# Designs tried in a protein design chat: VHH binders against Protein EXORDIUM-like 6 (EXL6). Part 28

Target 1, 305 residues: Protein EXORDIUM-like 6 (EXL6), of Arabidopsis thaliana (Mouse-ear cress) (q9m8t8)
Amino acid sequence: REPPSQIPNGTLDLSLLWYGQFTPTQKERVHDFIESLNFDAKEGLDPKVSAWWKVVESYQERFEVKDIYRQKKSNRTVAPRIKVKVVRSYVDEKMKYGKELTMGNGEKLVETAIGNMSKVVPVVLLSAQVRAHGVGFCDGTCQHNALAKIKGQKEPRRYIMVSNPEVECPGECAWPFHTADKGPRGMTYQPASGEVGADALVIQLATGLADLATNPDLTKSLFKSETTPYNDDVKKNHESSSMYIVDPATKCTRVFGSGAFPGFTGRIRVDPITGGAFNSHGINHLKFLIPSIWDPKTKSCWTPM
Below, E stands for the ipSAE of ESMFold2; O stands for the ipSAE of OpenDDE; V2 stands for 0.75 times the mean of E and O plus 0.25 times the DockQ between their complexes.

## First folded at step 14 (VHH; framework vhh_8pnl_2)

Design g5 (from g2 with A97T; at its last look DockQ between E and O 0.70; V2 from the best seeds 0.72)
Fold by ESMFold2, look of step 14:
Structure g5 (fold): chain B 305 residues (1-305), chain A 122 residues (1-122)
Amino acid sequence: as target 1 above (305 residues)
Amino acid sequence: QGQLVESGGGLVQPGGSLRLSCADAGRYFSRYVMAWYRQAPGKERELVAWITQGGETNYADSVKGRFTISRDNAKSTLYLQMNSLKPEDTAMYYCATGYEIYLYSPDRFDYWGQGTRVTVSA
């Protein structure tokens, strides 16, 4: 099986800001997950993180989303590729704005992650020491894929914010690695990394990336290439409505495998050596638990396994 | 997090050029923020330049326009092209790596090379 020719379709450039103190495992886990998105090794075990990302890359065509929402049909016949890269990583271990964030300070963190870069997605990662209720976490929300007003700029900027929930709201945002606060408590599992916070951050980041990348209206200006996976022809003549955002990974919250129901993750695996739960394989034979993706045609979640 | 090895130092006349290299055997070279530092006799160690994972660069004012930092991820090598060299550039030059830029501790890097000497004088 020959590798395909490189076809540039777009690069999703991430600028990370680590706010607070993180363990090496937490930082490495996030980087390993990001690198796993575009790693198509022929060897290794299925399901792959990269196969999950291909579902995200092809979301509009794969599930016929444009037909469902009565939008102009894309003329592409091959699923585009989205290269996800970390182009800068900042750390604020001193927590300039303290441990109790406000919406205004949250926006300042997004501004810091952007810096002077015009074509990045800022990703703010909040450590376990941070009380993130003031920026909207732990009230049914475990990650943000949102817009922030940036001082000195006329237009708001898209961002992702994730928060290590292992102290503040583990029962809401770290399930299945902690007993659930809401609904059936169900069986819990060990995190494949050995750290609840590390694997929870991956679930949150995966959800935010999938929600962002599956919405062509929100991602059309984020890629450094004019050719985007979802909006190549539409931006020249017609724009899709951006007022009706579909968040297909968020719609599958707590669904990790086939047959999921409240209190049950669905069909997933447990590593017999580490005891860690997973539904996908990434780089270096690492195992990840990642979210499912809403399939609007079948009105169900597409699951990694 | 491999051992960092600098090379390319030496003696050069004022106005000359040198190219420093820093080789890293580490698996995660593409994840590094990388930097060059220097320490002249009788002075404290100072930042020369850094380069991010995505290739964004930053330079000390004293070298801006004369030095160029670059990286080759395929060869796991960091470079410093030094042009229009002055006697004040005489120093031990060190490469340094880490995964992040610390916003409020900008000289903090986790791994350092042993250095290569640059001497600019007749």
Scores: ipSAE 0.598, ipTM 0.796, lowest interface PAE 1.0, mean pLDDT 81
Fold by OpenDDE, look of step 14:
Structure g5 (fold): chain B 305 residues (1-305), chain A 122 residues (1-122)
Amino acid sequence: as target 1 above (305 residues)
Amino acid sequence: QGQLVESGGGLVQPGGSLRLSCADAGRYFSRYVMAWYRQAPGKERELVAWITQGGETNYADSVKGRFTISRDNAKSTLYLQMNSLKPEDTAMYYCATGYEIYLYSPDRFDYWGQGTRVTVSA
């Protein structure tokens, strides 16, 4: 039984839209990963996915988040935790808008993911049957963390869209489980789940989530209350801060461990039983390969290993 | 995926109320969408209501305003509060779980319990 999670000061409610057909492994792997973000049990194995997420949470420290939302432990100000949970999960198995997505249809998927919920982050996952070049995928883009104008809403909504990394530019989006299209051809690895489409999807989702959660606009949304207004001056400070990096996970693409260089993942582990590559542990000791996050303090890509 | 066990069924008079429970022995109750189905004698199984992870709900027209589906993720339990029961509500009620709500097949779920019998009779 997971210890009662401390009531997070902030919650990221995800609304998932599965567009197309997905395997049970893909679905379970995504849920396992999401649940692992806040799983910090003492019995868990190191390094932890949750440690990775703590790095994401730490970005809030760079934002003049009011001290009232900070936890003081040992005279250290700790960034508020961001609890991540799936609040809605829908699947469009018929692919209403076809297998070839246009930009317009992409927006419709985002709308579908939002539904009538005002506070959710829509996450659109595209199946292997879907081609999304028309939405701007491939050519170095495997996931979108962007704003969409939604009809009837005053403010744009942030969303994550992930193309299928197994079929959409797999040399870029499914690396290192697939041979890279560019760069030195190093060793390819097996996915810990046994499915390239599952583990690569998690990598891209993780990238998108990290980029989204480190965005200052999210901080505002998470801590906006009638009683404690968010200081709008945070936007001004972010523009002026040379230390603020947008999309820190995307910046560290293809880095999974210490010592990484083009064509080499860096130091990662391989499960001796499954042969699967991993750099972190999640719930139930599940092994994950998760992306790196730029650390502006060290000016390097932070990895669990 | 855990075993779904329904309870709370019984005999009730028209206009009465029952509360059904479905306990999920699985570890991941909170990640799944849940639903109630019912099957009357000689009829096909029909969707009564579903609920998402976050509590979004949908009801069959025949039970709207009378039935309430809810869930307690901490207890891994699904509930169906049935008020203003009618003889037409007599059926075996089944708990179901799934990964997602299918947009174009919302009556599709993956796993089912054994059911609990509800009889509404004067």
Scores: ipSAE 0.860, ipTM 0.940, lowest interface PAE 0.4, mean pLDDT 87
ESMFold2 (binder alone), look of step 14: mean pLDDT 80; pTM 0.817

## First folded at step 16 (VHH; framework vhh_8pnl_2)

Design j1 (from g4 with L103M; at its last look DockQ between E and O 0.86; V2 from the best seeds 0.81)
Fold by OpenDDE, look of step 16:
Structure j1 (fold): chain B 305 residues (1-305), chain A 122 residues (1-122)
Amino acid sequence: as target 1 above (305 residues)
Amino acid sequence: QGQLVESGGGLVQPGGSLRLSCADAGRYFSRYVMAWYRQAPGKERELVAWITQGGETNYADFVKGRFTISRDNAKSTLYLQMNSLKPEDTAMYYCAAGYEFYMYSPDRFDYWGQGTRVTVSA
């Protein structure tokens, strides 16, 4: 098949499973953030969440698109866009599998989030009522970007699971809205939404999404087979294991602005009215604090600010 | 003022068809799980069909393939194509919207329309 003249945009379809009870602010904040990923209107304020997402998209340029264009004898190096949308949002308010999650139950939640959909990324969000140490949270892990074997499916499925950062190791998972458990204790910031559990949740979700979307295996799957820009021959050239950075957002944990160091977020902004900390703008001028992303070119953590 | 406005109801003969529409005036139509409900005279309101943000559909048992729920996010409109209508389908039809689908409370929605009347009679 002749490579397409233009690389089509991909779509990341998220299936959300809210496990437990969440506040309206948490739910709204998550939706607002997700929509902000592709919100790049001219009237938007800088820096933009969408600019952050473009950096995520740029990983395709770095590791995939260059080879594609090289094959086409083109100097084009623009990565295709990754559209992100919620295709399902389910709530298990009764917490079918209990408040203490085991690894097995965690997998069941992933299955529930997937349902009968073949191309979705399940995102399991755990409420404050849930303890998820049994699935490996805490101890430096606030979100999972992992593979799950799903019954009846041949290939494992990528999923994101996020524990409640307010209750599950908040010193790690809700920083900088919560005092750190270890290391230098710097200034604690207020969340822009007014809820620590909402903004911290977004940080973890953002981390997971970035890490997931920068994975070449997943990015290939974002394109329909009929319009896939990827040539099988490209697989061979990208195996340079040395150039792929796994989990670029996780690698830059706790960096939110320039000049960051242990105990210091880096340069971020504070809303003078709300007192909320932010480093980016989303839809409707909403302010977000989002994680940084590793830039392999500069060998540094890139931040919107 | 209701965010959801139903239309398309009317009088039809048995075996006839109707297409209901539900227009959302809000900005967040794509965020909603949408549903059609109906309430016949003297009966409780019952779920007809619902559709996820991504277009996954579910139907009540009585639908039996006669109805199709669909949505156009660009138009912020929910549809219910009803074919092979029966007198038993006579009811006020309501559209509902919710940000989430509650697995154990499937009738829990955040917004409701005023309804459109469907009458199936010979």
Scores: ipSAE 0.845, ipTM 0.933, lowest interface PAE 0.4, mean pLDDT 87
Fold by ESMFold2, look of step 16:
Structure j1 (fold): chain B 305 residues (1-305), chain A 122 residues (1-122)
Amino acid sequence: as target 1 above (305 residues)
Amino acid sequence: QGQLVESGGGLVQPGGSLRLSCADAGRYFSRYVMAWYRQAPGKERELVAWITQGGETNYADFVKGRFTISRDNAKSTLYLQMNSLKPEDTAMYYCAAGYEFYMYSPDRFDYWGQGTRVTVSA
């Protein structure tokens, strides 16, 4: 019989591995975005990045995560919170596996990001110098929320991988900060940080985090203090509206505001001083453009504004 | 931006103990990878230990088993507990911090303290 393992309820611990050369702005922007997910001050300007994250958290209410783990007495008016924390941030500035990655070397980067930590989500960030086609980018895919086989582990590990798209595929993965390669050419905007790569990385990371955190298997691990996992057959048999929604942020690709359609972001704001586009506010009055999330209640993309 | 201030240095006899502290007056202590470095007179600065944002520790071979690095995010303070001190531990000890640890350039940190002197007299 396996002894019980304690996992922190409501905490998403990230291990960042920066592969290649990144600007200070790119690094700081990612840290600022992650911290903004936890920033729930009553004062400050709306809409907030944390309000967007509360939509992600509301998926726990739909799955009744405490009921999944036999903690059925819960306050149904408030979903459990998910704190997002960086527990390691390392830079491979020399790119150990070179600029042209293979699937195998991509998996080794995930292993490096995990290190000796058993309950972390590895996040691999590839710099603009990396030719990421070999790991599946720029062929319809702008971020990964995927599984990797890890040496010495029985079960595969879930990871996020993002790639700075400003060199390899900006028209596919950096819109609206670059003209689109496919579909209607839409209007473009300036990044609020001043760097296309920095704000594109935030969009990619936000998408990956939302898709990962809404996955029922990870949701169970965030609140796991019980012995039995979520039973898919029970949910499938009883609550079709509570069924796992595959990648709800990816489902809303290129939707950033209300009224969006191909070639139009939807309603977003532009900072009158910097010219930067945004739809949310984070820490230190910073402004972010973040993706939308599919809302199964409304059968539409929930937008920050 | 943060300001790092070391304290706790002093004179100690061989075999003795000291605890160094590094306080950060900034708002982002929990974001930092933090490290202790030391520099003896006429020597190059060398890494003693570092600690990740989540508390994972690493030590130079020459101090493993004698020194313990730790952090208290509620107090925005980094510590180095130094036991079994030897005369060769005599140096200025520096606190360093940054958002990332550079795997191939471990001396690359954004913020450095002014140092605190540790003297172990024979």
Scores: ipSAE 0.746, ipTM 0.878, lowest interface PAE 0.6, mean pLDDT 82
ESMFold2 (binder alone), look of step 16: mean pLDDT 81; pTM 0.831

Design j2 (from g4 with N58Y; at its last look DockQ between E and O 0.83; V2 from the best seeds 0.78)
Fold by ESMFold2, look of step 16:
Structure j2 (fold): chain B 305 residues (1-305), chain A 122 residues (1-122)
Amino acid sequence: as target 1 above (305 residues)
Amino acid sequence: QGQLVESGGGLVQPGGSLRLSCADAGRYFSRYVMAWYRQAPGKERELVAWITQGGETYYADFVKGRFTISRDNAKSTLYLQMNSLKPEDTAMYYCAAGYEFYLYSPDRFDYWGQGTRVTVSA
């Protein structure tokens, strides 16, 4: 009698590979951020990290997802949840392939992060002294969301690669926690964690997760749960109005609050005790600075504040 | 933040079974990779089995299908079901936990229990 009111909830299972040396704060900060994505309690301070993640989840109301699960008609815009959890976390403390990674060796790290797991998103985190060639780190990009061909697997695998930028390019990839290398220098802030690298890694990971989770290529794996799709047609009617926004968090690079412009983060807060900059709250009353996400409805960056 | 407490050890006949438990009162149990180690008198501590945050399991070769590692996140408890016990299995058994598994330092864990003794007679 009652049809489903929304698309079924999905999961995003992460396999982390830490390549090189990281501080305890850097590791803890990343784990705290990931857990904060799921922290949707009624209580707690706003704005929430989970409210930011709900913007990402709202992309799942696009036609392709609704068609798969027979939700063609809806008077409600309630988005499905995407639960994010770490299912494995490895450290390569010896840096098997050295500090200068080729594209091929980078893909071997992705293979290590995948292991024997068929349904995970590998996340490779590079320590500050590692240089990854052919990716564009410190030359226009600060995180990498790509496909890798995995030995022994039929389909290529989507992965995220982030690099701690505190040594190589803090002015490009750790702003606003360091003066900018290019453009207006603007104000700088202290990281809420106390470590530039830790909070820069969170910004990069948040960007990569948002861009990945909104990618339609992953829709079937995210929402192909125990429930069977009602309709599975390869060819769709040309009357569909579905639209994909490429990398919606990357599209809002360096926007952290309302009113942002080059050299200005937009409206954010500073903890009066620690001096740490933030725009959202996570678990344990922790404070995070996270990027904005393009909103196709408003044709502007959705900001946490 | 975690405190690990093992239980379930004791004296058992060859061929017998024991179920070891490791409880964590901390709030981050589901975040841990966890392991069982053992140490016989005068010998080095050796890995028995370990389990990822997502439940993927790994065993030392000497286990040969006799032991099963498992976890219950709702009860914040790690288990080791030990079957077909042999006198060679006599050791102090320890649980260990951390947020990461170190590929080249597998005994590097942040938290260790005090151990529970398993004695297989005769």
Scores: ipSAE 0.723, ipTM 0.863, lowest interface PAE 0.7, mean pLDDT 83
Fold by OpenDDE, look of step 16:
Structure j2 (fold): chain B 305 residues (1-305), chain A 122 residues (1-122)
Amino acid sequence: as target 1 above (305 residues)
Amino acid sequence: QGQLVESGGGLVQPGGSLRLSCADAGRYFSRYVMAWYRQAPGKERELVAWITQGGETYYADFVKGRFTISRDNAKSTLYLQMNSLKPEDTAMYYCAAGYEFYLYSPDRFDYWGQGTRVTVSA
């Protein structure tokens, strides 16, 4: 195989399904965040959301990227970039399946999000009107990164489902913008957007996306067969439990900065004007609070700060 | 607020072709679901076609393969290639943009252009 002239980039195509009613801020914040993942402008402020995403991308380096991904100049294996794009954004404002979601109905939402698209990652966002205990939310689960069997498809599809963190177990899912239900009650922070439901939603979405994108099965699928960075043989060798941390963002839940401990986010910044807490910058200098990611090299939760 | 400006309309003979453009001056074109609508004299506005952010398309039944909706995100422009035009296609054509596609309110868009007139006449 002739080495590609350029390291191929994968694309994560997101199909968003907004189930219920969302505020403009929620919708905008989600889009802003997603666009921030690949926003790496020099003029951008540090730390960057894109730097956070690079850590996610770096999980691919753990997979012995054969010769095709070796930068010609430095013999360094560089992990392919993962571009994230919204390819579809649908709203079910009527909540076809009701406000109380069952597992079965949850799957139907995933199907709806997929539609006729074969290569998309469905992201189902649940509004504040929706309760999804029946889908397994709460009790330590604020977002689902899972596989769904879709009728007519041979292979299960990865999906992300996010409950509304403001109403669905807010002590768990909206922390630190909401008082924790369990554990030490520390300082509660204000969201940078001004809406708890928006910034907390982004935290959960970020968690889900990170966990999804670090999954080897998914990352392999992001690249065309001709440019697949992973040799099947390499996967087999790296399946050692030690190399693959499943759900690295989930593993580092409630860590948002250095020095975090139960009840304390770690070192994060507060905007002096808005009072909003943040640890990263995205597009247009927007401030985000994003979760940490487990770094298997350092065996610690990596944060932008 | 996105300003949509349509262009490309005009007078064409039956069987002719036109390419409509809709330019968005805003920064968030890639976030929009885009659509073309038309309104003939004395008739209600009707959907012609829509295209998602990722390029999934839908066409009204009357299009019958004659029209192609496309978008260029880099240029922030929506297109409608119209071939095999018929007198019945005479209408004001409107560009519409929305952040989301509403499953049960498909005509719900956030922004509308002023329209460009298409006249198909012998």
Scores: ipSAE 0.850, ipTM 0.935, lowest interface PAE 0.4, mean pLDDT 87
ESMFold2 (binder alone), look of step 16: mean pLDDT 79; pTM 0.822
ESMFold2, look of step 18: ipSAE 0.673; ipTM 0.829
ESMFold2 (binder alone), look of step 18: mean pLDDT 80; pTM 0.825
OpenDDE, look of step 18: ipSAE 0.846; ipTM 0.932

Design j3 (from g4 with Y99W R108K; at its last look DockQ between E and O 0.75; V2 from the best seeds 0.76)
Fold by ESMFold2, look of step 16:
Structure j3 (fold): chain B 305 residues (1-305), chain A 122 residues (1-122)
Amino acid sequence: as target 1 above (305 residues)
Amino acid sequence: QGQLVESGGGLVQPGGSLRLSCADAGRYFSRYVMAWYRQAPGKERELVAWITQGGETNYADFVKGRFTISRDNAKSTLYLQMNSLKPEDTAMYYCAAGWEFYLYSPDKFDYWGQGTRVTVSA
């Protein structure tokens, strides 16, 4: 049978599972970000969250990934829109598996987020109370876009997992809202929402959604990885596919604006009233700081500004 | 926040039917998990049915098969179709809404309507 597709033909239906205690701001911020992906109002301020999402959508038509791996050619002249919808949102505030997760319990959370819905992308959100090292957070990664074995299913399921890093690993996963643990300790910024955890979750979710939507099959390298997100490395091998990169948003980790380098976000804005840092606008005039996306044509991270 | 208003209650004979409606005057109807609860005199409020943002439905055992929960996002309205009514269904029926369903605290909703009375005569 056909492998399960996580790239939508028109929609990404998300099933959220909030594991642990979250503030109202954290929940609202995530929902507002998701809705902002679909918000194409011409009257709003630029750059828009939806314009960023259109770069993700462009991967469906702009890049010749299908020919490399013998996938069907698309005849469309404009990239299809990908609508992102929350179709279910569950909370486990009692933390059924405790605060210290294992890989096995992480997979059970994904299973809970799926429930009996065969056509959803499960999104597991871990609260600051959770020590997520056991599922791979903080040790080189700040979000998951991965496959999980689901009880009672032969094929694995693609999932996104994010973790509020403000307690466990803020120096690794909450930059630029916290001083970095490694590398140059440049300037930090205030989160536009007023909560480090809320805006860090948005960055992680944005990264996971972009990586999922651009790469439907984790067993294939649809995009060749470069060694740096800062576009200063020289190609050193004979591979003709150097324009492609695995996980194009994850590859651009810590790049938020033009001119970024280690310890510097690149050019971003600061709201003069709230002091919050942002590079994009969403619904209700909300401001978001969202990650960049690798662009194989320019061999650089595409930034909102 | 939502402003929930129920309607459609009334007096009905056993075996009859009623359709309850819950209109949302707010702007975020499509974000809500929504539910119907009921409370008979002297009893605790109990969950009747609930429906997710995407339309997945769940029912209490005592009403499964007789009641149908549904939603219409274009009209910002939640419905409960109640068939084969029994005198024990007599209660105030409440609409509830929130952005999340709490797996282990199912009555934890942010917004509640004032209720509509259903009376099933013996």
Scores: ipSAE 0.660, ipTM 0.839, lowest interface PAE 0.9, mean pLDDT 81
Fold by OpenDDE, look of step 16:
Parts: C-alpha cells; sequence; structure tokens
Structure j3 (fold): chain B 305 residues (1-305), chain A 122 residues (1-122)
C-alpha cells in the first residue's frame, strides 16, 4: 500500500477510570490539562502546554514520519498531530477490588477502563484511598505506561496507571510540591491549582501520556487502518535500537526548567498572586507544571522554559 | 437557574415520535457523561439512557430499540429520539450530566434539568 501523500492526524482516545474518591479540583485539573494538549490558540500565553505536546508529536517526525517520506522521495518531515480526547470517564467509588491494589486487580481495572472499546487508551487513576505498592508503584515509579493482556484480545493493550502522588511516595511522586524523600532538599513549591494531589497527578499523567504517545507501536495504532500512513516496510527501518528513546518523559524525571539539577527543578515561574509554580499555559490561561521531554537531537531534557 | 434545560416534550399518540433536547449552558458539556431519566406519575425516577463523552450509549431494558440517545458537543446539546411511543412512556423526562459514570451508582449525576413532560395518549 502506497503511503498517502499526506499523513493524517491521529487521535488518542482516553478512557478514564477513576478508582476511588477524587476531589473536584483533581477531576477538573485533569480535564483542563488534557484539553490543553491541543489548545494552541494565538491568544494563548507562552509557553504553551500544546507546545510541549508538539514535542511529543515530533517523535513521529524524528523516527517514523521521516522514513515514510523518505520512501516517497520527499523531504517532508512534518509529523502528524495527535489529538487527545476523553471518550469515557468512569468512576469506581466503591473500590470494588479494595484499597490495596494487587497486580491482578490492577489488570482488572484496566479491563474495566477498556470495556468493549478497541481503540482506547485506558487511563486508570488511583485515589488517595488506594495503596498500590503491589502494582509496583513507588521506588521511582509514579505512573505506569505498560502493556496489559486483555482477555479476548489478541494483542496487549497500552495503558496508563497513575497512583495518587500525594499519598503514594509523595517525596518522589509529588515533587516539587512535596519535600523530596532523598537527595538535596530544595525549595518546595506550591501547586498552581492549590492542591498538591491535583497538580502532581497532572505531572504523572503528563509523563505517562508523553511516554505512551512517543511509542511507535502506539502511534501506529492511532491511525485508522484505512488511512494509516505506515508502510510495513517502515517497521524494519525504525528498529534501529539506537535512535528510539523509550519513555522520554520518564527519562527526564524531576526536570521542569532549564538549569535543573538534583534537588532543583530548573527555571520555573511562580504566579505572584497564587504562589503556584508553573512552566506552561493551557486552556483559559491556566497554569501548569509539566514534565520535560528528552530531545534525542540535543541529548537533553526539553522544557517549555 | 439550572445548567440543563430540557425541551421537546408534548402530547403524542401511541406509535408517535418525539425528539427531546437538553441544552447545557455550561462550558464543559463535552466533559460530561449525559443521561436521560424519566419519572412517571406515582413511580420512581428511572434511567432511560446514558451516553459517554465519546458517544458510547446504553439503554434501559424497556427502551428495546425505540429510543436513541445522542449528543452534539459543538452545540452542547443532548438528544433523545423517541419512536414507537407507548402510553407507558408517559412521564417527566429529565436530562442529567456528570463528570463520570458511576459504575456502582448509575443514578448518580452531578447536574439535573427541570424536565420536559411527555404524554402518550390516544
Amino acid sequence: as target 1 above (305 residues)
Amino acid sequence: QGQLVESGGGLVQPGGSLRLSCADAGRYFSRYVMAWYRQAPGKERELVAWITQGGETNYADFVKGRFTISRDNAKSTLYLQMNSLKPEDTAMYYCAAGWEFYLYSPDKFDYWGQGTRVTVSA
């Protein structure tokens, strides 16, 4: 199949499963952030969350799209856009599987998030009532971007699971809104939303989404079979293990601005009114602190600031 | 003033059709799970149908393919197309919105309209 002359934009459909009780601020903040990913209005303030997401999209340009166009003897290297939207939002307020989450139960939550939908990315958000050490959280892990085998499906499904950063290893997962558990103790910042559990959750979600969206396997799946720009032959060329960086956001953990070093976020902004720390703007000029993304060209962690 | 406003109710004959609308004046319509409920005289309110943000639909057993729930996010409007109406469908119809669908409390929504009356009578 000849690659299309133009690579269509893809869509990342998120199916959210809220496991436990969440605050209105947490819910709103997550939605605000997700909508901010594709909010690139001219009237928006810089730096933009959408610019951050464009860097994520650029991985397609670097590793996939370039090869596609090379095959067409074209110098075009523009990556398709990845639109992100919530297509489902469920809540398990009763916490069917209890407050102590096991790996097995975690998988069941992923299944629940997927339901009968074939093209969704399940995002499981764990509340402050939930402990998920049994799923592998803490010890440097605040979010999972992983594959789950789903019963009845031939191929494993990518999912994101995020533990509550306020209660699950907050020194790691809620930094810099919480004092670090280890390493140099620098200044602790206030969240722009006013809730540590909300803004830290967004950081982890952002990390997971970035890592997920930069995965070639997933990006390929973002396109409808009828309009897929990917040629099977492209797979062969991308396997150069040397060029693909797995989990670029995770790789840049705790970097939020330029000049970052252990115990220091790097250059970030503080809202003079709210005292909230941020490095980007989203919808309605909302301020976010979002993680950095590894840039393979510069071999550095890219930040909006 | 309620965020949700229903319209389209009225008197119809058995076998007739109605299209209900629910307009959301808020900014976050696309973020909500939406639902239609109805309450007949002397009966409890019951779920008719609900629709996810992405358009996945679910119906009560009594609907039996007669009703279609849909949404237009650009217009911030929820719809219920009702066909093959029966006298038993006579009720006040309410639209509801929620941030999430509660898996174990399906009747739990955050916002409710004032309702629109549907009367099916010969």
Scores: ipSAE 0.860, ipTM 0.942, lowest interface PAE 0.4, mean pLDDT 87
ESMFold2 (binder alone), look of step 16: mean pLDDT 80; pTM 0.825

